# Ledger of designs, part 67: VHH binders against o26223

Target 1, 191 residues: o26223
Amino acid sequence: MKLLWTSQHIKVTVHIDGKVSKMDVLEAIKTRRSIRKYQDREVPEELIDKILDAAMCGPSAVDERPWHFIVVRNREMLEKIPEVHPYGAMVKDAPVAIIVCCDSSLEKIPGFWVQDCSIASQNILLAAHSLGLGAVWTGVYPLEDRVEGIRRLFSIPEHVIPFSVIPLGYPAENPGTRDLFDPDRIHLEKW

## First folded at step 22 (VHH)

Design AB54
Fold by ESMFold2, fold request of step 23:
Structure AB54 (fold): chain B 191 residues (1-191), chain A 124 residues (1-124)
Amino acid sequence: as target 1 above (191 residues)
Amino acid sequence: QVQLQESGGGLVQPGGSLRLSCAASGFTFSRYDMSWVRQAPGEGREWVSWISYGGKDKWYADSVKGRFTIARDNVKNTLYLLMDSLKSDDTAVYYCARDAFDLYGEFDSPFDYWGQGTQVTVSS
């Protein structure tokens, strides 16, 4: 493990073994599917670290990086998510979930945090897939009931906005790849 | 197990009002988003309105916006559709439906359960 220090804040870089993902990035993008069934198998902390590192690699509006992540492994907390998220039933069966949040005090351009957190959320899905895990993006923002419920459940302060809940684990299903390319959605030069 | 039963339909004059009800049982109603869907004679099903599980978020099809109001009572396990300023175009069978999958779901069907419907007929 190597630690990096800066004058403004402490940066921590964790180096894991030298093995890297063998999955091509285009393959990862094309083959990632929403996975809602997981093996009864723990996800090592080092994989979560890699996923969150990838999440923070996304671009953000004026590099504002407004995101925060809550890593949830506690069984009791995971089992409560379906009470405030109507489609979070699989979360109770996941070994871990990541909640992507926006800290609005970090916004530099108001309202662009949605794009920022969407990028981070998609990076979580792709990174998990490349590491042999399955994940699904369960929507929170902009639905007021879900935002309020998740904020209350995880004691999230008013200036922090929960954006998404992403359960993940080793997959126990294989929905297969879909061919969704639609050339009618491509417009050359003009609409 | 899951049951949805609509009521409150009937014959009404143009410009009139109706209140539809949907009694829910066999699941924890307050944990699910709900929709109204309608099917006019000889046509496919058209989504009408949606309400979040706690009732704070409501959406309407453009064809009914400003005239219809969706509501729910999580104590009575009942979904409502208040229909005002009814037009002949509103003649349809109205179904209560439980939303099945999340906003970012990769499924073909948005609803996993719905009722048998209640007929609304707007005619002179």
Scores: ipSAE 0.344, ipTM 0.729, lowest interface PAE 3.5, mean pLDDT 88
Fold by OpenDDE, fold request of step 23:
Structure AB54 (fold): chain B 191 residues (1-191), chain A 124 residues (1-124)
Amino acid sequence: as target 1 above (191 residues)
Amino acid sequence: QVQLQESGGGLVQPGGSLRLSCAASGFTFSRYDMSWVRQAPGEGREWVSWISYGGKDKWYADSVKGRFTIARDNVKNTLYLLMDSLKSDDTAVYYCARDAFDLYGEFDSPFDYWGQGTQVTVSS
């Protein structure tokens, strides 16, 4: 195991084979941050495969698994995403983005696809982080302009709903960690 | 430089109507969500309304729902707030603001630029 430092003094643990060390689940959850700055470095396909595998491991309502994923590496397309996503400026700087979509034809129980795609999106974020990548969840659904913008841009059929755009890359920032634990949000037995 | 300039404020009687405008310049207006924010005397700022960059998505504070309408003209680089059935409680300085909040971001403020504001006074 080798520790590497990025230009931003981000400590990254790498295995001997050059792969980033995986972290345990709680560590991944607690230390994950939204990353909006990326190194000028390509993300290996192997890592994307692992991330997508993780994205599909979450539960879904009645096991409907409505999610689809568009993997975007084309520079021109990445640069166009901010045009239809006003808070997606960082996407143009990412080497890759994953667009999480719902195929409504796969939905068995109405309305739960949002939870399903949220779980998938969160798993992408956690998996990316555990693999030494940075990512950020940029919301698309339920904003109609963003949904339609992404749909047009990627020729997504009407029965498929773009849900989130998640740029990924090796982090070029280290925002640190936050302690978001709030005991006042915990209620015992009753409100 | 990003500039936002509000206009259309004034004195109006309860039950009256006003139309506020915000002229935007210095940025690609059609690519940004926009908001109206107001501040009454002695009160904090209240987020009044929001509109998406394409104008298809809108949000209103409960205090103004059914009375106010947010709109935009991306050709004219102008944001609007149509205010009907005005009440005394609507008296405030109204600001147009450019949205900069990432829904999952960690920003202190959802807005990065503000106008100077326009005074709306509702009084009999």
Scores: ipSAE 0.635, ipTM 0.844, lowest interface PAE 0.7, mean pLDDT 90
Fold by OpenDDE, fold request of step 23:
Structure AB54 (fold): chain B 191 residues (1-191), chain A 124 residues (1-124)
Amino acid sequence: as target 1 above (191 residues)
Amino acid sequence: QVQLQESGGGLVQPGGSLRLSCAASGFTFSRYDMSWVRQAPGEGREWVSWISYGGKDKWYADSVKGRFTIARDNVKNTLYLLMDSLKSDDTAVYYCARDAFDLYGEFDSPFDYWGQGTQVTVSS
């Protein structure tokens, strides 16, 4: 079944302060927060598809695109994730989670898959936010217990490395925005 | 109720060794990462060591690296800190702490629970 991705411009009207504004990329970046509380509401497949599309749009080292994504909606599986992820308690409350993985067999050069999967993970977060969803990046790699736990739980083969678990849902919290700009971290021409 | 109880502290000479224990109760110990934190007189709390819930991953502060070993027994619900080659600078109250921090999270505190602490004094 060829998922005909019809480019319907989902005008995700993010109601920020009651105004429906199209979130631009800078807004998405600046206003994104980790969301750990979710509404009891399903996330449409269309939104997940858009998020996954975005996840695959990032650059990768020598275009290796080593990423794979496990989309988890099964309640039993979502409830088990906290058992192998000490800080993944919110996953059980999410309607869906995406597990970002690296297929090591796709690596063209060693070691850059971490950057690749990080980019993919961040794109998931940004895309989710732009679509009116909340998400949080829960770290898996490089912690061996978590890697092995997720691997076992989802029967992930040895050549595939789980990297992150990202629960998603409609947000049931608003942690506000942060100003993280620090001019002291900017160096002109030299350190 | 989450409870953490440290033991094993005491007076030891420089170069000596101690083994700290932390008895955990009131939660599923095997599902939580754990840490040791210490506070020396007049100083802030220092994160000393961390261990993953399964014990496969460990971290040490530079100040204790190569001298301290963190371990856990999930059957006994006990966290350990083996302290070798103790120095005067290791004198502190040592706390067992349950971790509440994810590296990619936006948590305000790395820990949500800690014990009452056990005094370690390294002196000649």
Scores: ipSAE 0.649, ipTM 0.851, lowest interface PAE 0.7, mean pLDDT 90
Fold by ESMFold2, fold request of step 23:
Structure AB54 (fold): chain B 191 residues (1-191), chain A 124 residues (1-124)
Amino acid sequence: as target 1 above (191 residues)
Amino acid sequence: QVQLQESGGGLVQPGGSLRLSCAASGFTFSRYDMSWVRQAPGEGREWVSWISYGGKDKWYADSVKGRFTIARDNVKNTLYLLMDSLKSDDTAVYYCARDAFDLYGEFDSPFDYWGQGTQVTVSS
C-alpha cells in the first residue's frame, strides 16, 4: 500500500502540471508488437502491479472475473517453461512472466471464461507496452499438452486452468509496426 | 543439424491405405509440434495435419478429416500419417515439417524445417 500511494502521488503531481508523458490508447493498440528479446534489466514490482491492475479492469461475462495471475520471477522456474511449451524459449530470457489462469469455481456462465481471460491477457500486453515494456502472448489453452505441462510445473490445481504465459521485460528489439487494416472485413448493415 | 526424413510413400489404388513415417534427428523431437504438408503437381503447399509435442492435440484439414490419422512416437522420434480411403486428389509429395507457429504469435512463417518429401500417387 505504502509504495502504491507514493506511486499514485507522484503521477498525480505530474498531471497537475499539464505536461504528461502518456501514450494515447489508440497509439498503444496500433503500435504494440510481440517482443521476444529483452534487456538484462529487472522489471520493478510497481510496474507489474500496474499491469495486473489493468488486466483486472476488463469486462467479463456477467462480471464473473474468473482470472488469476501467477507472477514468475524465479530463474529456475522460468528456465523450465520451454520444457513444456514449444514456443516458450524466450521465457528463459525474460526477467518475469505472468501466467493468466481461470478459476473455474468463479464461472457464473460456463464456457465464457476463455473470452474473459483473453481480455485480461490483451490488457496485460497493452499495459506493458504503455509502460515501455515488451511482452508476448504464448498460447496455452486449449492445447492439452501445454495445459497439463504448465499446470504440473506450477502446481496449479485441477479447477484452475492455465490460459496463457506472457513473458515481459524492457525490449531489446523493435520489429516495427504493421498496417493490417483490411476494409474487406467490414460489412455495412449485413454480411 | 535438424534432419527430417520421410518414407512410406508409393503408388496405391483409390480406396487404399498408406502409412507415412518421418524420422527426426538433430533436435529434441518430443518438445516440438509437428505437421504434415502436401504439394500436388503444379500447386501450392497445403497443410494436412498437426500434432502437439506430447501427442494429445491433433488437427486436420477438412479435406482429410475422418480419413487420415496423425500420430507420433516420442521414444523412436518418429512422426506418422496413417492415410485411409485414399482419393486421386490425395496425389502429392508429402512433407513432415517442424512447426514454428504459436497461438496468437506474430510469425511470418509457420514452419522452420522441412523433410525431403515422399511421393504418394493415387491412380485412377
Scores: ipSAE 0.365, ipTM 0.744, lowest interface PAE 3.3, mean pLDDT 87
Fold by OpenDDE, look of step 22:
Structure AB54 (fold): chain B 191 residues (1-191), chain A 124 residues (1-124)
Amino acid sequence: as target 1 above (191 residues)
Amino acid sequence: QVQLQESGGGLVQPGGSLRLSCAASGFTFSRYDMSWVRQAPGEGREWVSWISYGGKDKWYADSVKGRFTIARDNVKNTLYLLMDSLKSDDTAVYYCARDAFDLYGEFDSPFDYWGQGTQVTVSS
């Protein structure tokens, strides 16, 4: 069921043991981990829609919104991704993957599409996490082998650049949390 | 069992050249990115060069950029490092390593398998 979005505001709700829990955005950011093991459980289309909505809510250079998304559920295709993505082994175990792409014809200012697609990709990760899913960002661009591999596999036109592959599923691992705060990386007023 | 075996090291004068080889076995070589890592005496391991599984993408440390060339032959299951214009600072044990990281991964180590290494000594 495709969700018709009338608002850019998505309430993120995690269902744990029948309880609805709202995850704060800071919590989502702080507790998000790359998840590479997934349960044998389907991801509802509703959640994917929410994730994709979130993916499209990020800023882009001059609002160019160059992103496209390929939602992959086909097992055969998921199983083929590792053939062209050496570190995409987990994709074959995921119930779904999102391929983030840039349509270069939509680019208004050269080069910013990388940031745009990065923001979209990160929003996918955060949204997934907030919804009780696990995901991982597997890099495609700018590696030519991976870009071309994904392009061929999904018949992506030349003007469209595959950027990332993000498998998603209910997590079958818990890597824990990390403390990544480093005050040495903070400079006040000047370097 | 994954095996990596380096060869081609030796003693060379400054300005000289060497070609290192790494024979890979026990895994599908063509599906893995590969790297060269070196360790000088008393120093930590330094990531020297990286090559994608298909060989189209390469990376070099600044210390070796313009002097070293990484290559691979996926038919022969062999990784290469062409080292030109060698310097004394290039003296190290050179290791072939199989990459185990994705660019956005959260791994403790970027490599999962290493060879035994081959000694490269650059000295007058």
Scores: ipSAE 0.569, ipTM 0.818, lowest interface PAE 0.9, mean pLDDT 90
Fold by ESMFold2, fold request of step 23:
Order: sequence, then structure tokens, then C-alpha cells
Structure AB54 (fold): chain B 191 residues (1-191), chain A 124 residues (1-124)
Amino acid sequence: as target 1 above (191 residues)
Amino acid sequence: QVQLQESGGGLVQPGGSLRLSCAASGFTFSRYDMSWVRQAPGEGREWVSWISYGGKDKWYADSVKGRFTIARDNVKNTLYLLMDSLKSDDTAVYYCARDAFDLYGEFDSPFDYWGQGTQVTVSS
């Protein structure tokens, strides 16, 4: 005798025109700042989905796409991150954090996963900014104490490497734009 | 309330060794990354070395790589700098400092507390 399970479908209202941001890409890149103070306001799941979709749009070495993402909303877990990350104090005040990880079993070219996960991490920052959110990249890899601490806290297996922790939320600060262009860093034809 | 006190400086011959200590109090020492910073006469401050809160990660300025070793004892709340093969260019006041902001901070003032410093003089 067979038992048949039927799934319950959850109805979700989505944007009909497919647009969620009108910000020019150069504007997003130039105006994005690290945001460490957040409003006491929930970030909708639909925005997290858009951010992670953007994260996965990045190029990767030989299209290996080694990234995995842990979405953390639980207050108890967010409050524990400062115990294993010296500068993660703002994470306890964020409504959500994204942990960017590498699954080394997906690696096709050894060592390029760092570039791959860096691209995904930056895309998270830019996408969050374009959606009216603020975020900051808190470093994990290659610091052994932080990698071990985050892996232990989130039960991350040894073949998976936590790369970054990115708290995000609606910003409660505005640090302004910086002018960092330096023509002396540009070399024509040779060094 | 945060206090950092360096000791172990002094006069040393070229090629000699010294061990600097920094006693920490007023904070949970084992939760903070720490650095050594030095200032030679008439110069700005130069970062020397960094150690992670658990002691597993260590970085060194190119000028001291292979000669200096940073260490910490989280039971004794003490930061160390073992200096070997000292040169006259190592003459400076050495400070221990507590790291304040993470690697990717855009408004970096990387240190929020400093010790008083300890003088190291390497004399011909």
C-alpha cells in the first residue's frame, strides 16, 4: 500500500513588471557603503531571494559556481556570532545575515574559489544597496580562528569553507560617498 | 578602563634579541585581535605585526618578517613580540594596540586603544 503526499502551495505576490530597482549600476558601485547600523525592521524574503539570485549571477572559474549561502534570521544564532568574530557585534542587531561559503567538492580549479566567493559577496553588497538595504562584508576566510568559529557555530562540514558573513537590513546611518579615484594607479602599456 | 602596558624594551647590540610583553586589563582580551606598532625617531607610526584573538593567525610587516614573532597568552592576558636578529633600523618606541575594525572597514581607524610604549634601542 502506497501513501501519497500532497504539498501545500504558498501563494506569494510578486512584482508584475520584474523591476525591483532603477539604480544605474555605476551609481550603485560608486555609492555603496559599509552599513553597520540597521533599523528594527524585517527584511522580506523576496528581497533576500533577489539578493541571492544576484550573488549567483557572478562569473566563476570554469563556471564551477562553488558558492553556498546560509541565511540567518534566528536571533539566538545572530547573537552568538560576536563570540566567534571579534568585529561582528553589529550582526546581533541585523535582522538577517548571509554567510557565503565554498563547497570544495564543487571546485574545478584549485584555489580559485576565493575569487568566486569574493565576486558573489560583492554582488550581495551591490544588490542589497540597489534594493534600499545596507550591508557590510565582515571577513572570515582566510583567518583560521574565524573560519573555525563560524564553522562550529553553524555546523558547517569540513569540506565547506565559510568565506564571509554579511549582515544586512534597512540602514540607520548614512556615511556618505567617498572620492577614491587615484590616477597614479593607472599604468598604460607597462607598469 | 582598558589598559595596555608594554615592557621588556631596552638597549641591545645588533644581532641580539628582546622579548616585549604587553599586559592587558579592563576588557576580555581573548576576544580581540591585537597588533604591535612602532615609531622611530622623527617618523610616523609603522605597523609591525598582528595576531588574531585565538592566536592562530599572524601577520608581519615585510621589514620584520623572519626576525620577529608575535604571540599571545589568553590565560595571562598578555601579548608578546619576540624580536631576533635586531638591526639599528629596529630602534623605536614599540606600542601594543587593540584592533578596532575589521579587514573591510571603510572608515578605518584600525586601533581604538594603545599602550604607553616601550623603548627599544639597537646600538652599534
Scores: ipSAE 0.360, ipTM 0.731, lowest interface PAE 3.2, mean pLDDT 87

